# VHH binders against UV-B-induced protein At3g17800, chloroplastic, part 25

Target 1, 346 residues: UV-B-induced protein At3g17800, chloroplastic, of Arabidopsis thaliana (Mouse-ear cress) (q9lvj0)
Amino acid sequence: ASSASNDASSGSSPKPIAPLQLQSPAGQFLSQILVSHPHLVPAAVEQQLEQLQTDRDSQGQNKDSASVPGTDIVLYRRIAELKENERRRTLEEILYALVVQKFMEANVSLVPSVSPSSDPSGRVDTWPTKVEKLERLHSPEMYEMIHNHLALILGSRMGDLNSVAQISKLRVGQVYAASVMYGYFLKRVDQRFQLEKTMKILPGGSDESKTSVEQAEGTATYQAAVSSHPEVGAFAGGVSAKGFGSEIKPSRLRSYVMSFDAETLQRYATIRSREAVGIIEKHTEALFGKPEIVITPEGTVDSSKDEQIKISFGGMKRLVLEAVTFGSFLWDVESHVDARYHFVLN
Short names: E, the ipSAE of ESMFold2; O, the ipSAE of ESMFold2 at other seeds; V2, 0.75 times the mean of E and O plus 0.25 times the DockQ between their complexes.

## First folded at step 14 (VHH; framework vhh_gefurulimab)

Design z04 (from x03 with T105S; at its last fold request DockQ between E and O 0.80; V2 from the best seeds 0.78)
Fold by ESMFold2 at other seeds, fold request of step 15:
Structure z04 (fold): chain B 346 residues (1-346), chain A 119 residues (1-119)
Amino acid sequence: as target 1 above (346 residues)
Amino acid sequence: EVQLVESGGGLVKPGGSLRLSCAASGFTFSDYAARWFRQAPGKEREFVSGITSGGSTTYADSVKGRFTISRDNAKNSLYLQMNSLRAEDTAVYYCATYRLTYLSSYDHWGQGTLVTVSS
């Protein structure tokens, strides 16, 4: 089927609401509701989750009834595997639809698939460069950490967003994926921080009139721990705090994160569900295409000759802010769905 | 959950043929590149042949023209047709799959199947 039906009203096709096109029957239905009646998406999702629960309960009963040896046992096992794969796809697409809904509620359009440029400059970033909405979607404490993440990635060019770089598409996609992971982590920690702040349990007592910005904290070590992915470092070049002029400001959230022991920090840095990992991988592949690899005559895999793209630093900032926001929303959506249909138990 | 199961190995005379199969389960095989490796007793594992998810093939010089790699994504299967077998082809043959995403790399290996080429 074509993705361009005859429902365009103005003689031009509407832009896709998200780069990943949903393929399951539930996903296609939710995609249509997202466009036409977004207020109905929560009810539609609830109905789809009830169907998933009913299907899971029925699978248990059918396995017990299939006791004849031979072909019937093999057939039931194959059917059960197909049902599990379809359940996983359906759940992934429900989660993705809910993330897209959160972007729509925030009135933020997702960046479309990065395609070969028709722009005379060769740049791929034709999307809007104003990021004010994205910046306001996070708590002030969370945004301070997001700003530090941006400074690490963009370096001295935080203040020169019009300049253009030629960068490996693979590296841009890896930075995007790492930024989704970081947003997921930050939201997880920020939610705990905000709850403990409202209960007056946080370090530093209840005195909000005292500044935390003059207190010494180890921000460089933390940024290395949670964003030390090799591709991020290679993209950022030889960036240092002195090199880009922006200093990293201490925050209460940064101090809170640094108060975790290493085991807790590792737990929080891990995505809880296979479905959430799958969404990140599918979303980034929809944005950037599958990473290209070559099998060498020696038998090794080589990804070093990946496609190069031209992107402004403003375009890159937009991608990273979207990625962090996507991860933040994914944490919320995953938690919300898990309360209705348990799936994060592996 | 993830499994790669090789089959089709055995004893064959020089000049003969064998067809190895590798059945994949627990992951989306069509998204993966796949490779055959072999390891003779007392030697290091060496590359035999590979096929990308897009179907591009690569062969080690020692097997080029004699071996053919193929895949059937509908059956989640990888194949190695081995013709004009020689004594130096005697080894345990392993299938392996590889996928690169923007988040991770995934590398899976089978247990191997023995091919013996002897009179």
Scores: ipSAE 0.779, ipTM 0.905, lowest interface PAE 0.6, mean pLDDT 80
Fold by ESMFold2, fold request of step 15:
Structure z04 (fold): chain B 346 residues (1-346), chain A 119 residues (1-119)
Amino acid sequence: as target 1 above (346 residues)
Amino acid sequence: EVQLVESGGGLVKPGGSLRLSCAASGFTFSDYAARWFRQAPGKEREFVSGITSGGSTTYADSVKGRFTISRDNAKNSLYLQMNSLRAEDTAVYYCATYRLTYLSSYDHWGQGTLVTVSS
């Protein structure tokens, strides 16, 4: 496909392909391949996963069969732990590289690190407002849920994307992270829904006339999957009870999600791997910087002096849609890699 | 498995010194702020000292000039040098770590080490 958008920089050095810079040897290698020969990334990843498997098998044999001196048992355990942590960090970077590769295949540039504005308006959102590619990456049923998520966050300003708001950078980052988790959750449930729909085994008669689809538990779990932080509700404008019930439209995917018992919804709201959680945290810190904290003389942790930023609602929409897409890709990438190098627990 | 293990507590005479250590494992210690707290028998836990991931230090008024917090990220360790000890410094000392991310906050505590200051 045509990629006229790759000519966005005006006259400076090549811009980074993603906000998080990879530091492991495998990550640096994959970063180079992503830029120079993106078509080779799958083969390069397979090679790196084979190396990780070899390294893990060597460690397992040493633990099981090695006759280590008793005086060195504490040192041996510490070295083994450090090597395990190193493999985990390498795996995180392989997963991140694959997520970046999916964005490149879609011809969607990731938003660069948010920095102090040089724009005369004071806005931080200098990134392109084009979202059509992002919107087309999802099933129709998943996209309806994404649209409802956007409406919840943007509120009545969904149709007024040129307006600018001044908002806490910490809050924007938390909405982004929650939106990544939501995209991960949505992709997970949508894949199950699409498979069951294709096999004609979905509840064909939800029987809207006989059985009510209203389930209070499903609503609470949906909120948990979106965010553990109250900032999502505050960003959406704090709608009244009337506004909440009117703003979210029912859909077949929403009804499907509401049919799950609470235990299943809780499990689906959880990111499966520590590596995926680590990627979300590192990616958001690369975008927004580490959240600033201060230890007070009383010993409490204070984050109240958070930086304020100016961002248009169109810029915010672009961030949220990227975040949801990132989470969706992360689910696919995690599943793909787990099939080849088992690391997911549960 | 996240683990914080304090050591270096013991019995010391007034005016003496002790150095407490806290060994961290199961997480990236350098990303975390770290704090020392203490709890005397029958009393509320109180803040002693803290150090951010960037190295900025904070001290409770009662220990300023006598205690020094430090960290060694290469050894995943937090330290508290306690000088000019007084009877009122007798307590169980806890290390704690804290990190805020855009997803969550992580707050971890050790089990404590007893410091007794008496004649």
Scores: ipSAE 0.773, ipTM 0.903, lowest interface PAE 0.6, mean pLDDT 80
ESMFold2, look of step 14: ipSAE 0.762; ipTM 0.892
ESMFold2 (binder alone), look of step 14: mean pLDDT 86; pTM 0.866
ESMFold2 at other seeds, look of step 14: ipSAE 0.736; ipTM 0.882
ESMFold2, fold request of step 15: ipSAE 0.764, 0.770; ipTM 0.896, 0.899
ESMFold2 (binder alone), fold request of step 15: mean pLDDT 85, 85, 85; pTM 0.858, 0.859, 0.858
ESMFold2 at other seeds, fold request of step 15: ipSAE 0.761, 0.734; ipTM 0.895, 0.883

Design z05 (from x03 with G26R; at its last look DockQ between E and O 0.69; V2 from the best seeds 0.00; counts 0 for: grease 25.5 > 24.2)
Fold by ESMFold2, look of step 14:
Structure z05 (fold): chain B 346 residues (1-346), chain A 119 residues (1-119)
Amino acid sequence: as target 1 above (346 residues)
Amino acid sequence: EVQLVESGGGLVKPGGSLRLSCAASRFTFSDYAARWFRQAPGKEREFVSGITSGGSTTYADSVKGRFTISRDNAKNSLYLQMNSLRAEDTAVYYCATYRLTYLSTYDHWGQGTLVTVSS
């Protein structure tokens, strides 16, 4: 593809703003605003959240009226369940619209649904291979962890992005979803890390905020995607100047994560809301289709039969970076919305 | 949060027929694979039949040709037509649903309905 500030490497026609099409009235409204007036999406979302709050408050009034003698309590409960499910779907779509808004503000297009390509190579990756915008959306410490994640996924082909592989579509979707979860986790931890880093330097020149030895790698291993790159140790063994804050190490965020107790690690490794889980599942299914299963003659379930696709390693890198970014944005969006319309139970 | 309620069980003579139903309460029933299992007194639970979300069916050898599984996604319902019933078919019959996503598996079970085949 040719180079331009807003140009794609594939040169294909413009794609939909997101692979998941929103179905609720609020979602359809926000989809229109995303296209026509994207700068107004935050205000439109505030309006929709106020409507959801009003709806939830009025449902409390209706529950009290269900004590009327002779009324069908089963019918009232079924109606209340339907309304709550509709509010949950609406909330999911509001959250998704906000994530899409953040990609649009970053001038990064989401990849389209993976489908058969008319491209002569047979590859499914029609999206741009340039990832510079995605890379600069994250703190340097978070990006180091993302780089290690990519190295685990791509292996020896990290530097040979033009090569093509034939890979299970199911496996690609699983990697994408896992990468979304990883980005969500990383953003959660990175926000805490950045706050603590800022507070440690604010008292003028106090370097005593961390007196304990914290680099016992064998103490707690976390995440299959964490890399144990030897070059990190080599730089740490060189001449050190501790008094000037020049101790930025590769994988500083990894060391921070490894300092957590088991309870904290478990809490941080989980998605906080059912709505966020639903968004990840629906978004990934919009990209890759629903996973298919078969029922064996013994009655067990098996997913061994799935579609194979051709994708370049550059295309895979782009998918993974988008997934991590999606998860990072989802954490921020979930937190922002929860402050206005409480839905997170943990 | 799927609720599964079986019905249609009862007493029937050998050679007779019964039709079991399973009502699902979730809107996404069409996305789930569904299976029937049974458990006779003193025995382990065993597979009877299954149907994928796409409609592909599978049967245990002991019921093949006699039982037919079907689904009606508009009614969120699963069915088992049981013909040529034998005493050995006496059991509590359970429906179950299964869904795989890129993040998780979802596995739900009903409470069961009793089928008794005797003279």
Scores: ipSAE 0.728, ipTM 0.880, lowest interface PAE 0.7, mean pLDDT 78
Fold by ESMFold2 at other seeds, look of step 14:
Structure z05 (fold): chain B 346 residues (1-346), chain A 119 residues (1-119)
Amino acid sequence: as target 1 above (346 residues)
Amino acid sequence: EVQLVESGGGLVKPGGSLRLSCAASRFTFSDYAARWFRQAPGKEREFVSGITSGGSTTYADSVKGRFTISRDNAKNSLYLQMNSLRAEDTAVYYCATYRLTYLSTYDHWGQGTLVTVSS
């Protein structure tokens, strides 16, 4: 007779599939299915979206038919606000679960939460630096712009990926978040670009192939709009005037982006939904912790006590590529869900 | 869409006390640092007190020992207990919240509540 309890007492815990843990009932349900029965996730998501639609429809009907002027209207308004907040939270977590599923389908593990390293060097990046799968998830034209973005972040050290740097954790998180925004923007633009290429290939479209991509002043207009917009300011590294005019090979997608007027560029650089913004913030806080601030005796806020971390340039490259891929998937997932449950405000 | 509404201001005699409240709505108050500022007529707005999301407090020298900042995250509320009030404390008091994320900063202000300290 031998003991089987040795296997049950190994002490190891399952690795989380994503750094952000979902807290809503729907989110916890989807997290379980992502691990145990991933082939059921699409059906589970559809069920959750149908329930959200039913709840929104019934609340809209009840408000219209039961709402009257008076003192009890205050209570009904507060209850309606709480239910709307619950639906928004549930929707955010559905969107996040779908993004995680896209990474699982691509056979790419998300980087785990950044925590103090037991490594003698103190380096935090223990994740794999193999990036071929991430690179293949994007069109060749989109990847050229991603590569330029990466070159501006890493500089000359793109060729020395084993080198390590000590850098502000706050800054790494900001670069990650900005890279998510950039991936979202690039996917949005790339989809339009690929569609217009298809229309120009059709028999009727070849005569106008030069009208949408040969606009004058596109380079100057794009750079000015990018540099002046706070949400797009992080993208300046990938599309700076220096990067356009010196050592970076021209990209057809970059030329297409340069053809946009300032209004179009600003619109495309903006995240469409509050839910998508919330996901980016929660995901990055799950990775890097909430940014610490102090209130000075003068009453201003100060983040100068930010933690420093050691990270290799290969580890940083992996983070940035994951971030742009996350943003790209977020655009697709947001668009898909909006078609089934309308939540994006124009 | 964030709303901050101050209340509890009024007329009080020197040496008296008031408790100001600030009700926050349409956001997760517990993620924010919060501050009180005040502006006397004809003067610049000045810092009074602050409290981080983790509960660490800071006070301007002019109010240390007399004012106490606190928060109740379950009620989305910020408070300022003002004791030993002086004529120099007469001002409009503003509630403000601040949050830093990796994507953006969020800085919101209330409309203010008047505190008048006079005999």
Scores: ipSAE 0.752, ipTM 0.888, lowest interface PAE 0.7, mean pLDDT 79
ESMFold2 (binder alone), look of step 14: mean pLDDT 82; pTM 0.827

Design z06 (from x03 with Y102S L103S; at its last look DockQ between E and O 0.16; V2 from the best seeds 0.00; counts 0 for: pae O 18.3 > 2, placed apart)
Fold by ESMFold2, look of step 14:
Structure z06 (fold): chain B 346 residues (1-346), chain A 119 residues (1-119)
Amino acid sequence: as target 1 above (346 residues)
Amino acid sequence: EVQLVESGGGLVKPGGSLRLSCAASGFTFSDYAARWFRQAPGKEREFVSGITSGGSTTYADSVKGRFTISRDNAKNSLYLQMNSLRAEDTAVYYCATYRLTSSSTYDHWGQGTLVTVSS
């Protein structure tokens, strides 16, 4: 452990480390540490979480002063609301910084905000098409599920990564966000699967022998829960139930997931915290911009302002793999922080 | 088996000093953040002071400058040096830890040690 307490950073950063700019004092501080002194990030996060805990404990002790008769209840309500919003934003930005740190540790650069390209081809995907690092960040069983997700999104173009298409930027953003949520779900179920596999308590029926009726029942439950990601089906054009079932190779993790009842599967598909939902929304908006939805006089959605982008299928694969990885890291980071500063609803 | 055992409480006159100790066992204390809380009769439990696993400290405004939290990871112990004690400091003092690992949140609490400040 080298002491470098008086080191200065070597110079200005020419690129943002992530598409979302952090605005809270804690977020700005962590952004600087991520660039200048990445070895200090764990200690800096620990300090910020302790301050949040201290503030929460102290705020609970002082809440009764606002209920004194004759006090301006409207003013105290506004102050309490402001402090809760500040706490929520601070926590979101701590979580985001930790996700960015995980990407940095994996030596994977996040894709920058998608903008019009000066590239002669007109494509927005200026990032490398090599995705080997991203593929290696997941368990073998989780990767099998990610591969099936990619097959659903890319369809017949899975083997034609050099092709370029014009795709709605809004719809790419929707697929990205859905893929983040899917990665979160996959990590959650994979983590349980790996624990139970290590403890040798996996259900034998989910891994070994089920009748066709029982397996069909599990498939229907899984398909209902996966429908929480409708952008995946819409983007790929939707496959028939027979095509979907025959395209997807059975895997141990898929069989494990199909063993869940619908209530359990829906609970696992749900993002646990409002902060994690906020991160998914803000990160996706930082990448693809806020959608401008226009409602016609007839009350229908007009997408005439929706920007089209040119992207290769290799570029799309890179985006989806990043999104799934982001969701996976978000699950880990959320769980890690919750252990230190409880915020996830029980 | 996880345990936190507080000691060092007692009767002290205003302006006096006490040093509280919390002995930890059954877990890797150095991985945990630790805190002191207190509860006066008829009042809600309140935060007093905290220390991270890395040694960073925080204090409630009511005790800042008078109380000092510290830890000794080699002895698995947490301390609270209490100076310039006032009648308002009379309470049962609890030590607590919370998990720094990736597993679910798990708080440990001691039984408490009584501090009485009276003339």
Scores: ipSAE 0.000, ipTM 0.190, lowest interface PAE 18.1, mean pLDDT 75
Fold by ESMFold2 at other seeds, look of step 14:
Structure z06 (fold): chain B 346 residues (1-346), chain A 119 residues (1-119)
Amino acid sequence: as target 1 above (346 residues)
Amino acid sequence: EVQLVESGGGLVKPGGSLRLSCAASGFTFSDYAARWFRQAPGKEREFVSGITSGGSTTYADSVKGRFTISRDNAKNSLYLQMNSLRAEDTAVYYCATYRLTSSSTYDHWGQGTLVTVSS
């Protein structure tokens, strides 16, 4: 009759919620909360960041302690390096936990570690195809750029997703990592693009039946709502915007990006923090493993041990969309954490 | 209708005190962490102090021991008590709020209040 105790989780092997396992005390704590009490994750992260700030404030007061008489400079320097490495790892894992939370909020499961023999057919892509949810997570302008990115990776197979390819696992991992970095860059640029686009709709009434995308094409037209004749010709880079009744859109975000001077573009193309770079590397290695390199007795590199995997083009599309989404979330999470615990400029 | 409005800035002599206030409206202030930032002429905006929704506080090294952050959730207000003011504290002071579930870095910013410390 009345029994509230159910031990279903105690008798089963719990599946990890993400391929990368967190090792720091903060990361392990957050991993438990992500599973058991996800509504508490924001508060738990806030407390962990407060502890990091408190630790930094205490250590920052004695930054010149190596110049104090009686200090063993070699030992002190080693201890300081260990503390800094621990701080970086803790912060990396806080960022990763927050990215995982955003996937959970979107009701999108992360792909598990890619197994070399997890499927009887030898194919690694047995995960559900939830690409529609992933596609809906991005602005229409950002998705146009993502679609072009997919077309470059998949080529002529963009419309034939049941085809299977045998490809280097190392190569898939490289594409995944590059797609994460691309998603990070796209979110950074799109966020600025969307803000500048809305600023053209001021109380001064600049709306003349123009689309809001066209008004944000460049800063030179920022305060003058001048309708330029089309020099581009036809066909936009983005072919689908989801839904109907929308205009056929050119790649407005691409045009915005191309309007940056070289110094601005270079700045936007870099990942802002070492912690974000570290997460990209660790997450990708958790998915695909570290590459194995064999050195022959002659001292040359033998790459014949590179693992081949079978993956459908649909499976590849799912991986790339997840990677771009991961990078997009990483930008948001990095920005949010930096506002609470400043680390990007240090 | 979402607003953060700073007040309490002004001209004060070195060693004096000011109390800044930030009034929040149009959202549930108690759900948010809050921070004070400042920007001196010709310099980048810098962190001053922060307080979590749970009441934990942080301070920049340059203000620790002189400034005290507090909040009153019943009044939807954030405060900064500034004591032992120095010329280096001259800046426009901003309040900001954030929540980790937001898709943006800061959900709300005020327009700032000027603090001038001059003999």
Scores: ipSAE 0.000, ipTM 0.140, lowest interface PAE 18.3, mean pLDDT 73
ESMFold2 (binder alone), look of step 14: mean pLDDT 84; pTM 0.847

## First folded at step 15 (VHH; framework vhh_gefurulimab)

Design v01 (from x03 with R35Y; at its last look DockQ between E and O 0.36; V2 from the best seeds 0.53)
Fold by ESMFold2 at other seeds, look of step 15:
Structure v01 (fold): chain B 346 residues (1-346), chain A 119 residues (1-119)
Amino acid sequence: as target 1 above (346 residues)
Amino acid sequence: EVQLVESGGGLVKPGGSLRLSCAASGFTFSDYAAYWFRQAPGKEREFVSGITSGGSTTYADSVKGRFTISRDNAKNSLYLQMNSLRAEDTAVYYCATYRLTYLSTYDHWGQGTLVTVSS
């Protein structure tokens, strides 16, 4: 009874705060703190990173002892590999916990694992469709790019979000993962853009189309967003009160991206750490299940018989906005952790 | 460092048995489908057997009923039990792994172990 008075929505089997369940000792500890005392997560993470640093430093000293007579070089290498793998797993889970914390601070619940629906309509998207919080988490320049990304994915359905489509679950998961990659890239570029804008070192504000010679190996969503632009410029025709305040319009993020040389674009389009890639893959598998494959008697892989799901365009919009936001937070979290525990090799 | 190391190859008489092992390191083996392929002298590499991460098995017609694939994820190991061996089973046997994720595909290959079936 006293538990009910403290939280009217309390239940004995609450919905998980995130689809991916953390399995390392550090991850399980941080998961408990995320639920019970989320304000303590930064301090708990710092303690875990100090422990990781100590463990890594002690392993560096052990390579000297492995060169002494009587040490089994093969056994030492195997033990060192196991310890390195466990440190990597722990670091992945620290990064994930920090991303989840950022969603909690924004008061945005992550979508739960996509399951066969008990809903009479057969839709999988019974989660909230209100997206205003997600849309407000990004700079205006980044939001413009996100809106164009949504238009590319949803097409003419941007205005009819109640319609339902039947679509491959594998395809939805791939779009989600690509959108995470895109959000990571956008935040990385936007962070540099906002800093340069604040320091007044951006070039002229309106003419950056001179450096795109070669497209770097990168995210398919990034290249699709750059090459596919809406023709209708609603801004140009919509504001009658112009010239109020004599501000020089800054360069849009798209123009800024177009100013990068190929080497810079390639660097920015790449997820910097293996840990961040691993989190994206584990998170998407927690949401959508591992992709189904069949090994044929000829030894080939067949993934063409994927499960179909029903989802509204509003549900799809919610997933894509969450994915972009996840990627954006992942960039910040990765950078923050790297400053305290160097792990990015890039 | 990613490694697949095959072992257990050797010379056996027709009708005999061998058990091949493949030790995986440097990646999470349990997330991968795993395979045995073989290549006889002068022939193309051919599929022998596969096992998904979930444990579903597939065999080439030429080895069904004679070979058994298995995996031990706790030991990061793949096995091929080969019974009723024939001269045509003589080949270099390769361990391979494959994973599909929502981001990409990944594969790894071993260097092979020689199996010779001869009197």
Scores: ipSAE 0.625, ipTM 0.760, lowest interface PAE 0.8, mean pLDDT 79
Fold by ESMFold2, look of step 15:
Structure v01 (fold): chain B 346 residues (1-346), chain A 119 residues (1-119)
Amino acid sequence: as target 1 above (346 residues)
Amino acid sequence: EVQLVESGGGLVKPGGSLRLSCAASGFTFSDYAAYWFRQAPGKEREFVSGITSGGSTTYADSVKGRFTISRDNAKNSLYLQMNSLRAEDTAVYYCATYRLTYLSTYDHWGQGTLVTVSS
């Protein structure tokens, strides 16, 4: 092959900022801006979206003219399909570039493609395992849900992240993709939750007895604090309040999610655009490789599944936190782009 | 939205040749493995040949050496060159595509094109 775009580079190639390499003209332009002038990426994206809008408007005008007698309807349809495919690819790569930009703004490097390690141990997780940056990128309520997700995946080994397992690469990729979906879902729900919390219309997630007592007590406490100055401590004998609560309040986001009916939950768990689904699939394939397809002479499909990798539980935690963060950013990026160039399905 | 349309079937004498085509639309064909299956009347659907997105080919033993699968990703098209046709090759030939991702399995099937091999 003369093309080097899909070939694995030898040891002299530039280190990529993200595992997925962009191929469209817009994607290649944005990739260059991401490395050379990252502060200009938002403006470059707006320019690319305006070009997409202009192209879509001109296609609408040509569609009207295609009703003229003598026009080849088959040729027109084929051209329109090619343009739609180009539009989808361009949008996917714009979304991906913006997600990469958000990771750069957070000073979090994306994990490189998971491939055979040159490390003598054979362990694939050579990436940094500092996760505090990733954990701080989410609201406290969202983080509680992320922690539960991690506990489900890692089990009893949450407390010993240095241990190493040999595990199916396919399984790790599936967990990563599911975690991206989960992060997208969580961000979507958290934004609704935060809005409803601000407007004080959340369903009752607190104890009705405690809420009634706390609201009455809170009013009296507020009134007393205002009249007594904030620095004054509790009065012995006069106002006997154990004025600090030691109660641990239940997670309100979990309760909020569990209040959804099945149809609402399914709608919120669905990725809104084909383009967002596409970059989740392409990003995960860039990380873990395309899943191998084996077709028997009988025509049955069997995945290869025999590839194993060595990874620490700390490395797994880092992958899952990145995946959730990727999904969270994707929700924001998809919403941002849709506001400027409408493409999202309801 | 998704379409696989087969063409090129017909009536052929034993020992003859046909070239089947399958035109794909509504999805990114180059991401998919593609296959030909066939079904004779009253029989189970049978694998004929497959080609991965990267161009690696497989063949059922019954057609190896006689049939050649190929693809043109720029034209979103799959082909089957069928040589030295025999009466047992008479069947409806189906185009199919498969893609396994970390999120889903996607498969698509065409409606088929009839190949009849008779004297």
Scores: ipSAE 0.550, ipTM 0.698, lowest interface PAE 1.0, mean pLDDT 78
ESMFold2 (binder alone), look of step 15: mean pLDDT 85; pTM 0.862

